VHH binders against c4kar8. Designs and how they scored, part 158

Target 1, 263 residues: c4kar8
Amino acid sequence: MAELSTPSPASPAPLDGGRGDELEKFTLRGARQILQLLQDLITHRGLITAHTGGGHSFMTAVLKVDEERGRVVLDPSPDPQANRRALAAPRLTCVTQLDGIRIQFPLVGLGEGQDKGRPALFAPLPAEMLRLQRREFYRLQVPLAHELSCLLKAEDLARKPVEVSARVIDIGAGGVAVVVPTGAAEFVIGGTLPACRLALPDGEPIELDLEVRNLNRQTQRNGTEQLRVGLRFAALPRAADTRIQRYIFKTERALNAKARGGL
Below, E stands for the ipSAE of ESMFold2; O stands for the ipSAE of OpenDDE; V2 stands for 0.75 times the mean of E and O plus 0.25 times the DockQ between their complexes.

## First folded at step 11 (VHH)

Design r25 (framework vhh_7pa5_2)
Fold by ESMFold2-Fast, scan of step 11:
Structure r25 (fold): chain B 263 residues (1-263), chain A 125 residues (1-125)
Amino acid sequence: as target 1 above (263 residues)
Amino acid sequence: QVQLVESGGGMVQPGGSLRLSCAASGFTFSSYAMSWVRRAPGKGPEWVSTISGSGGDTSYADSVKGRFTISRDNAKNTLYLQMNSLKPEDTALYYCAKESDFYGDDIYDSPFQYWGQGTQVTVSS
């Protein structure tokens, strides 16, 4: 019996506000590139953290690539409980690092069996792999004299809107780290702060959406506490990206000239 | 304030034993997997061992399996590495590492975070 097949006129907008588009330029989708990268992981004995969701992970490694069967062979955990969680998970998010390059890929359809008489985990070859160069994580330490700030649209302890002017301590292509006084606002990892305003020394503030990626409480030299917040650019228009890159480049050149002229 | 403070390193002869400790503060210790990572002169960082937040799951590098034991005391916010049958090849600076806050889905995260200067282990006669 045939079922009604009605194609949707449009897909819903991405829940991550364009994160997928941002990561596309770092995504390897070519079969040869994927196979080569997996072989490089084998050659370098790359250690992989496999996340099974819910805060659970285990360490693994690629033992071999079976090109004929279209699958990877993984080292199982010595803990049977970790292996059972992995097999029950709808997907694994595999994360590794080679020579400062972050590599991340999904595995779906994990199974168990044997390789050369030893227990092994098997999964179909990933259709995509994320490869992030260390330069793409470059963070300019912002000079204090620049007084770089970001006006954050956040919530207080009672979930009421509050605006916090935060000092930008570092800035890169993908985000900023800011410092706020402890208790100024509530931040939740993964939460989105809409319509924040980044003030660069030259020109109008840049309006942008920021995602909270990390939180670190630090004690200053004078004994006061501050909260460092790592914020990712959720979706950055080309004009804003160009202005941020120009600021980074200009500041790096000035700092390099000062360092070389410091004799 | 997030802090990881390693201790327990030192000099030992081949076949000897050492117990490393890592005192953690500033985060919910039991919610994160913890690892030991080492760096020897002339080599890149080598993962040694990981323990889950609950302590129920452990894993080891093949080079240390059967000789090293990772454990944790969540009431004391402390991670341990018991090292037995030490070899000259185990000579390295040992770091306590916290699992990334983003479970591998973040473009900025390393799977490991390192704090302090580590603790030096030297195995020689």
Scores: ipSAE 0.000, ipTM 0.174, lowest interface PAE 11.1, mean pLDDT 76

Design r26 (framework vhh_7pa5_2)
Fold by ESMFold2-Fast, scan of step 11:
Structure r26 (fold): chain B 263 residues (1-263), chain A 125 residues (1-125)
Amino acid sequence: as target 1 above (263 residues)
Amino acid sequence: QVQLVESGGGMVQPGGSLRLSCAASGFTFSSYAMSWVRRAPGKGPEWVSTISGSGGDTSYADSVKGRFTISRDNAKNTLYLQMNSLKPEDTALYYCAKESDFYGDDIYDSPFDVWGQGTQVTVSS
């Protein structure tokens, strides 16, 4: 199911367009705050997923912060190919979490060397780090039993119109994430999919325009590749917004009750 | 509030066995694939094993195939890793990890969005 070598977005940059201004209030730029947050990642043994572009990523961790040389020292991947991709990449996008807070930061100018006689990667200290409380960006994980789907109006590799029924894996106030088989359609970050149809359990499908924001490739156990596509609601009618919020609220309450009962 | 708490680590001799546990709370456990990831000094983090939300599908790193078994008890919100025929190379901090939520917009996804603090496994004579 979850293989670390392929579940990376195709996006070359960590922040792109319409969310930049909105995310500014969550961005750390103070050198002291950045150093402290990196140190907290060391102290809490935080694991980092580093995206190298082209749908590739690897797991790493901060070994130390070298304030004298202005750099972070990172664990290399046990996979030599992942290390070669990382060193060739113009930019790494690092994603992690502490206490349910998402942390994201770029690293540019990755090099390799030794730390205390052991292989290590190093990069200049990031100029910024993003901290996002999950509640601000809450999305409901859609229960498989709900069989939520979204009929996507997209284009194939030959630019011919195709309709793809995609399984909805999560949903929030701002959008949905769906999974599609690799090759079912072509998606371009920033592209618009018009007149898609979101099927909720109660009532008729909701017609809406979706913007492609994020792409993440996943390899299944059987070797089949799937693409996870993040889609933003480009223009959401009030009635549709109400129905989506109602579904989220009811399902969240039911899932919270089930989770508490399971514990 | 999502929490993952690992336990069961310790010291063991080569050829020995350990069973790791991960207690999960704050989310619908059965709706997410779960993984074990390990980190040893100088080796970097290495994915070890994944199990689907239902428990129907499992996968393993080549280094542990035939020796480790991942399992889950969805009624108890608990993930397990049975480790047999342990080798010195298995010495590492072992993390429980939850399959990632997609954040949308221009923020990158991670395959895992929650990790515990880890449990230390040391294999030495």
Scores: ipSAE 0.235, ipTM 0.666, lowest interface PAE 4.3, mean pLDDT 80

Design r27 (framework vhh_7pa5_2)
Fold by ESMFold2-Fast, scan of step 11:
Structure r27 (fold): chain B 263 residues (1-263), chain A 125 residues (1-125)
Amino acid sequence: as target 1 above (263 residues)
Amino acid sequence: QVQLVESGGGMVQPGGSLRLSCAASGFTFSSYAMSWVRRAPGKGPEWVSTISGSGGDTSYADSVKGRFTISRDNAKNTLYLQMNSLKPEDTALYYCAKESDFYGDDIYDSPFDHWGQGTQVTVSS
């Protein structure tokens, strides 16, 4: 995995470890929403990974939310060294999951004490929390070796039907991004491409209706121009959704193994 | 639609044994490593053991090595923890946890994306 910018004490990082602006629409800033989400973490006994910087982290959980004092109460680590690192850190980045939804929030000003006679960590309530359905947001960069393609059914400049085999450059739960040579077909944002065929490495091509979401012109190193087309899945059958998700997860797992110096 | 349901907890005397089970559904069980994590009052969550998707590799926290055995039955989508020579310090809520589909993808990712409600183990004299 690519290294993200380390937060500094003088310049707190965005919730997303440097990707803050693009995730603004998934950021909760309402006090009531933040309190409710923290309470949901208590109710679901959420396991939280707290990153203290320098590659260190520990597991914690929310014990309670103290609205009067404006703070959250957390379990300390059973490892005393982890607790010392946490207390010394200018910031914790806390990450957890609720039914596949990624939740991330910062804690600043961590202190220690007791709650009902038991050791506890305390921090002011976070001003913001990220709540992101990973499956809807995450986009796998497709390895070139997989040769993923999508046969697009589109129209040319003269409104004549054309079929264009486009290379899939990224794929997510909600759609794909493809590249085509500039001028291969006409695309209109909001337009529907019916009965397109997505080829995955295993099995028969998946027949899909695709909606054009965005268009970006790019110049390649060799001077050729390509059009990047963002396409949303329309009315995806469950079986097709399952195959796409399995491809994404299997490929991501293989890439993670490679990055860690696997086999 | 991932579900993990733990069972097999209870009260036992020091030196006793318990076998925990975790019934998994909603994902391809054999494709994921599975872990046991425990949480005791005032101690916070502590990783206990992990088993690879195939069952070929296992690892244990130093506090439980030689006493606990993790295993799985991929045909039944079930994870197990055999707990022997139990000590009062093993008293905790025991969670079944699934390896994250995205672990290692983000610098701030969690190793787990799903876990159950837990099953209570109490070791008292």
Scores: ipSAE 0.373, ipTM 0.763, lowest interface PAE 2.9, mean pLDDT 81

Design r28 (framework vhh_7pa5_2; at its last fold request DockQ between E and O 0.28; V2 from the best seeds 0.00; counts 0 for: pae E 3.4 > 2)
Fold by ESMFold2, look of step 13:
Structure r28 (fold): chain B 263 residues (1-263), chain A 125 residues (1-125)
Amino acid sequence: as target 1 above (263 residues)
Amino acid sequence: QVQLVESGGGMVQPGGSLRLSCAASGFTFSSYAMSWVRRAPGKGPEWVSTISGSGGDTSYADSVKGRFTISRDNAKNTLYLQMNSLKPEDTALYYCAKESDFYGDDIYDSPFDLWGQGTQVTVSS
C-alpha cells in the first residue's frame, strides 16, 4: 500500500458565505467539537455537497479523520472534471445536514492521494464549522394565495423617495425575498431600507428595517423582467420575531395538511 | 422518528433485475422530491434519479436512462427503484435521499437533508 504524504500546513479554514459576522453565534471553533462533528458525519454516512466556485459542486463524504496528521479524508467525485475543479479551487465549501442540523465548513489546501490503495482527497481539518438549527436556515415558500407583501421605503432612479409594495416570495427567521418590477426602485446591495412594513395575516403590519443582501434579475414566461430582492431583517424585536415564526409554523402546517389530503 | 430505510438489494447476474424500496417515516413524504444516490467501491456518491413529491416528474442520470425507473407510493410512504438490464458498473450501495427544506438566503445549497443506511446491489457473473 502506498503511504500518504502529509499535506502542507495551512492557515485554519475560515467560514465563507457572505454571512460570517451574522452567523458567528452558530460557529463551532473548539477542536474537540469539530472532531466530534466530523466523526458524526462519518458514522451517519453524511452526504456532503462540496462547492468549488463558479456555480460548480460535487457530492462527497468524509471517509475518515486523521487526528495525528490533522487532516480530513474525502471521497473523490466519479466525475474527473469535478475533481480537477476541486483541486484547483482555493477553497471548498462543504454543506450537509445531520439530524435536521445544517452543517457548513470550508476546506483549504485540498490535495489528492490514495487511502488504502483507493483514490482520495485530503485537506487540513477546518478551524471552524457552522451548525444551524432548522429555524435559523429554513425559508418558507409563501403561497401566492396569501398575497403576503412588504412595503419598501426606497428611492427611485432620480434618488427621490418612493414606496414599493413588494410581493414576498419566501420568509425565514433572518429575512425575506421579494419581487418587484424592474425599475420600480433602485436597490443597492448593503443599502438599508428603514421603517419598511411587513404585512402578516395575524395583526398589524410589522415595522422593521431591511438590508439589501442580493439582487437577481429574472425574466418571466411572457418576457417581463422583474427583480428578486433578498432582504435581511435588521435589529428585529422579539415580538416581531415571534410573529414571523408563528406565521411560518402555521403556514407550513397548513400546507403539509393539504398535501396529506386536507388533514 | 425521522428516517429512511432502504431494502431490496442483493446479488444478480448481468442483465438481471432488482427492485429497491425505501420506507419513509416521521415527515410528510408527499411534500418532498425524493432521489436515489449510489456509492460504488472506491468512488464518491453519484446521483441516480429523482422523482417529484406528486410523482409526476422524474429525471435520471445518463448512465441509467432507459434501464431504471423511479416511482413512489405516497399512500404507503414508499419510494421505489426498478433496475433492469443490470451491468457490473451498477454495483454499489444505493441510498434514498429526501429533498432539503428551502434555504433561500445562502448561495451554497444542500440538495438533501435525510438519507438511509443504504442497500447493497452487486452485479456479477
Scores: ipSAE 0.535, ipTM 0.836, lowest interface PAE 2.0, mean pLDDT 84
Fold by OpenDDE, fold request of step 16:
Structure r28 (fold): chain B 263 residues (1-263), chain A 125 residues (1-125)
Amino acid sequence: as target 1 above (263 residues)
Amino acid sequence: QVQLVESGGGMVQPGGSLRLSCAASGFTFSSYAMSWVRRAPGKGPEWVSTISGSGGDTSYADSVKGRFTISRDNAKNTLYLQMNSLKPEDTALYYCAKESDFYGDDIYDSPFDLWGQGTQVTVSS
């Protein structure tokens, strides 16, 4: 009778996405600290973005911390599909902000139930919580020489589908900022642009879904109007995420090397 | 200090109207898109509306489209939400939220980086 060794539950992926030792100083692992921070989120009515993977997320908030049972209670999404994704996800990555400090924490073992007769989500208390000052997060300014572009599938004023090639001005793991020619398309904040194509220097364009998060119309010094569009990766395949991260990492290294006088 | 302060909430009958205000301070208000989010008891936060920094672009959730109007006065650093034809299902705590300008800084983004304490709207007969 061979004792099937139950595979040890895979240690949750680190919050740092591989940034290892540098983030440790900002990571809380003490039970009391975690409880206090969660209570602070309740007190300040923190809006939390819970990521379920694949570029999907929903808004939630901490309803209650149950110290006796060692669990956190969250608001469910008003979207049933989001709740299904959340329950199916092996891990939620929760992101919020308190007093200008970014807070990130994982939740595993999510379940649904009721709190005081109302639908709620339940999870064990997080094992760790990351506190980062925003100053530590930067967007990669795309070098002009890289000529990154994004083909946007958008609509014109008549709601006719149009494709617009937009220059990427900055990029991060969560999205891009692009410059769109004036009058090329109409954008709706919160709208989804499906099946867009992000062109990176290292190969074929990446197909991905984008969500419009911001629109900024600026008049340039030359009198021309320019539209800056902030776009979030709404659905990012794992392979695409890897390529984007690789590009960012490689570019940052190159820029740093140049700054140090090495090239 | 960077802050958002909501006001204008209250109790109204179905079919009534309210105008919410949000006073912004501590940042360049006109540089950021602003949103309204609401949280009802037993429901998670729900996006209501967004307006661009310049005020030229607006978007609405389907549930409020045609009834609510988002606007802003950048000279006064104030965001508004005109709510007409209110329904009981509109009962919620309404938050003013600043859209994050960090679209690519993190692996995991947050659409908002600042919000107020909210103002309560109750629609009841």
Scores: ipSAE 0.856, ipTM 0.946, lowest interface PAE 0.5, mean pLDDT 87
Fold by ESMFold2-Fast, scan of step 11:
Structure r28 (fold): chain B 263 residues (1-263), chain A 125 residues (1-125)
Amino acid sequence: as target 1 above (263 residues)
Amino acid sequence: QVQLVESGGGMVQPGGSLRLSCAASGFTFSSYAMSWVRRAPGKGPEWVSTISGSGGDTSYADSVKGRFTISRDNAKNTLYLQMNSLKPEDTALYYCAKESDFYGDDIYDSPFDLWGQGTQVTVSS
């Protein structure tokens, strides 16, 4: 029998309670601005990651902008399956970077054809493009001296609950990356780690829910294998968000001061 | 200034060799995996090779495995691609790309958040 869902009043809440409104000020909607930005991507030979849904993506680039027909022409993937997924997708989400600025835009109504006798993909010009300074997606590299840690509530190889103290190697507005010794716990992409505890240098640990977003095995210079785990803040209270941002700002400022005076 | 600058491309006969270089500045080079990506007329961008931050792990596209070698000099903030037994199919603009430093917040992440202008490799007789 189906269980009744008792959803949290805050679920699905945005991470910072106001992110959508804040992103609006970075959104380009002017046709001339969009055309100019696409042309800049051509000039700078920008690599674009196009997300087709279901965790699939491929690399592309803008070949040309057809202003009269209101279309953008893109490189196809060298992988035929990626092209089939793209053409079947109702929407592509394209992500790129230009001069330290993250650019994100949707493409709807993708088709295939040719440009100068070569295979190409085409779509109507996007109605909007998001431009974010790198700092809006910035990750502070955490100084080792801060001994920043996050107590993770995960499962071991036998699916029993285990608590793992993980070293935080970077931190941003939306999450942290931690390193865990290989075999300390099992992580599943998309899985939620409830009631984890993030220890900042000043004050009590912050209790928060973390979602596993990526897993990367890394070999350290000394030959030790470690698992790097990317974790998203699933539901971040305003007070916690404020403390994290203050830590990032204070640490970045101190590192900048040290770099100017210490070397 | 945060940037990647590729060099070492040129024209070469089939069977020849080239060594590409990528000079990195403005970030802690040794903390990031680095990749080579190529783009040719009639094809989209194709991933070629990746090297971990320490240099301990490397990976290659099947099309270049056994012919290309990726390496790095963290003391010089430089990435390399040694290209041997070059084929006409290797003709492309070769980009140096940095691993994205953004984890876990956006479902629409990119594997790379920085790349250079590229260096052209042309293999012809």
Scores: ipSAE 0.541, ipTM 0.828, lowest interface PAE 1.8, mean pLDDT 81
OpenDDE, second read of step 12: ipSAE 0.836; ipTM 0.939
ESMFold2 (binder alone), look of step 13: mean pLDDT 81; pTM 0.802
OpenDDE, look of step 13: ipSAE 0.616; ipTM 0.857
ESMFold2, fold request of step 16: ipSAE 0.265, 0.339, 0.355; ipTM 0.699, 0.760, 0.775
ESMFold2 (binder alone), fold request of step 16: mean pLDDT 81, 81, 81; pTM 0.797, 0.797, 0.798
OpenDDE, fold request of step 16: ipSAE 0.854, 0.853; ipTM 0.945, 0.946

Design r29 (framework vhh_7pa5_2)
Fold by ESMFold2-Fast, scan of step 11:
Structure r29 (fold): chain B 263 residues (1-263), chain A 125 residues (1-125)
Amino acid sequence: as target 1 above (263 residues)
Amino acid sequence: QVQLVESGGGMVQPGGSLRLSCAASGFTFSSYAMSWVRRAPGKGPEWVSTISGSGGDTSYADSVKGRFTISRDNAKNTLYLQMNSLKPEDTALYYCAKDSDFYGDDIYDSPFDYWGQGTQVTVSS
């Protein structure tokens, strides 16, 4: 696997109404809640991926929270170039996980100095932190035996319509992740794929519109490239939502029963 | 629940060897690339090695290339790191990390979505 995970653009254009409102209920703005969450990251030795823009990121961790000075102290990267990029960046987007909860927060005004005689990075405390509970954005890993596929209605580089049968690797209430061969179609973050067809094991394929949210390129051992595409359900009828939720529930229950050696 | 539990750390002299293990549960292990990441006091986390889900592809940080070998046993849901010719600068807490899942409404990715508490490796004379 190539470690050229291209991050989503640092500042995508705002979505027409609703997305900011959708994320607002998952956003922490209380100073005490932010301080407690940062302290929990220290206690649980949380690994943080800091995105500096232009497809660059580095790993860091919180060393200390200085409440009186209103700042967080971070590990620098062992890569001097990553630190240079971080210090030059107008904003870092930090992403981590804590006990099944995805945590995301911005850092602005990064500086460098020392903590206990060792190099450190400093930033003002974030004014907000996003926390996405697993249940709200839960993704079921699709068993390979289920052979779930989604027929994508996309475009090639010349804007000609193409149909691509993509393997579904995970599925949740909000969307699916699929894998396609690199070059099979062009995907643009924020673009809509109309009238795609999601095949579940039981029943007719579900016709739905999908929005491209994430792209990640991976290279396998023999140079075979695949593209992972994160897709949001743009317009999901109630009947389709019910079928997807039922599939998720039944599959998770079956996997849990198998793992427990069910009686 | 996804769980990663590292073991096999300890104290060794320079030039010695250790084998780290990571027991994985709560996900389809063979479907994910797995990595080792280390963190030393006063240094940031450093990626060490990655292995593909099938075990067919491996990659290493330049600092450990030729000395460390990553491997996996998909039947046992276990990841390994064989560490040879250990140096004092290899002293660190070693984490097992799972390759990230895509999230449809997340606009920023992390290479890892889960990691363990780590196992301590100390190389000193």
Scores: ipSAE 0.291, ipTM 0.700, lowest interface PAE 3.6, mean pLDDT 80

Design r3 (framework vhh_7pa5_2)
Fold by ESMFold2-Fast, scan of step 11:
Structure r3 (fold): chain B 263 residues (1-263), chain A 125 residues (1-125)
Amino acid sequence: as target 1 above (263 residues)
Amino acid sequence: QVQLVESGGGMVQPGGSLRLSCAASGFTFSSYAMSWVRRAPGKGPEWVSTISGSGGDTSYADSVKGRFTISRDNAKNTLYLQMNSLKPEDTALYYCAKESDWYGDDIYDSPFDYWGQGTQVTVSS
């Protein structure tokens, strides 16, 4: 069987999340670019997860690109039921990786037949392919509803240890930006805050060391001053890095889905 | 960067044995489950086996259960597949694959984010 060890529920969510202008720069629509990317998947023996809807998926790979007929030729699943689901699906959502870059594309109008006497699946070339790279500079604006916080271990004006619960306003692969009331603690650019605790949904707070990178004083409309502190992750454990990236990805997708549906 | 390099394939007669190896680099090997996936002419990729990061849990496809054993050496960043009682139907290109950092959190999940070039196993007389 060409079944994944842990099945993932598929969703009918569109590729464009209503952030069309932002996602457009990651979307390939040129026929030659699409052909080249598909050829790169062949060259690098790309394993593709094809989502057929209803929580079903199977593994496939591109056998070849028929440029003349505008078709891709795909490996069928060794599971006949997976192939039947794929052929019955109005759309496949294909997901793969190429050199650390996530590639996602739709296939519509899947058919079956043979390629050089071997079973194969056929589909017209996709009209678009999404190419997403996780950037170190990418910063997710944290939704207020998430109430994301980071417990900072800092010093007060008398250099006594103090713990400050700060609201996280943005988060990326390299760090977070937080807001604290003016006077809550003393921050020095280049200073290290050891053993701080980042509270993400879905588990225990993450213990991490943070370096102060920038400080910006802001005055709220109500006249209250707050301090915005930019903090860099120092020596982030792999498990913590994974949880942070998952939070960013899941939240970004949820925001995109909300923009599409208006719900 | 993540690299996975398979070795140990070759030609063997039915009933024979082979041991595949996969050398991993560029990530914290012990923090990720690892899998073997195979691909044969005219058949799509087929999941073969998975081992947890600690090595404490293993799982196998029905077609290989009782004949193949997956194992790992976290000190050497190496994944293994011991293949016994090989059959002609086991002929395939065998890849090692790394667990995706984001598996289970995406509506369009992929269980793997990296895999190697593969090593060819041919079972024939």
Scores: ipSAE 0.455, ipTM 0.805, lowest interface PAE 2.7, mean pLDDT 81

Design r30 (framework vhh_7pa5_2)
Fold by ESMFold2-Fast, scan of step 11:
Structure r30 (fold): chain B 263 residues (1-263), chain A 125 residues (1-125)
Amino acid sequence: as target 1 above (263 residues)
Amino acid sequence: QVQLVESGGGMVQPGGSLRLSCAASGFTFSSYAMSWVRRAPGKGPEWVSTISGSGGDTSYADSVKGRFTISRDNAKNTLYLQMNSLKPEDTALYYCAKGSDFYGDDIYDSPFDYWGQGTQVTVSS
């Protein structure tokens, strides 16, 4: 056997349907907004992953929006079997990104044909598009002046309970990244830190459970070693989520205003 | 904060060679897998090659195996694609793409969370 198969990266999964209620406020339903967003994807040469069901997907791109016929025109897959699966699917779930914003939309009634003499896939314009701006992936770099901290409840090397005040270096809707001195506590990826306390500039600390997702050792200029810890919000009450998001948007707005002021 | 800037494209004759570069900034380069993806006129995007963060693992599309070599220089935050024995069918816009494994968030499941503007490669006689 002289010929080798072509490996491909694993296909991404679409967003969990159980999140639908939380995503409604990020859903675009206006025809003009949908047309503009699709045009932005063309302008920015956005690569799209189209999910056809059964764990199958392929890479595509929007070639153009045909407003006269109410259709979007897509690049077909180089793989004929992927095209056959797409055409047989009751719907495609398309996932892409624009300026770090996650965009997701359905396409129903896929057909094939030609555009300017070249093979193309056609679908009616989507009735809605999801635009996730901040909640699921945006990470605010926390200004040092805010002295944002999180009191972590962890264990030391002897498995004794310890409380470590960690500096928060970035924060998003899904979690925080913190810095702790090396040896201050033992962290295990997948481990849960219960009843930690996040201190925002205004109000009382927020009590929350954190899951350890990532660990990176760093050496500072003075030779001191520190550990950067990525922490996911394991369970986030609505009130806490609202306060964290308000802090993120307020701080970003202030930073943008300062930058525009030329100071 | 993330930026990817491709360069090194151009016009070459069949059988020629080109070396593409991608300058990365705004993230810890060595912590992420990097890929090259291409898009030819009238064809869908095609994955070309991937390299692990350490550079220890590489993979290639069958159409380019033995002709293309992906590599990285983590000290310079730069990704490379050495293209040898170029064919007319290699004509495409080539994109540098960053893998999306930063926090392992369950809600964020795109295989690439950033890509550049691309660099054009044209193979013609």
Scores: ipSAE 0.012, ipTM 0.418, lowest interface PAE 8.9, mean pLDDT 78

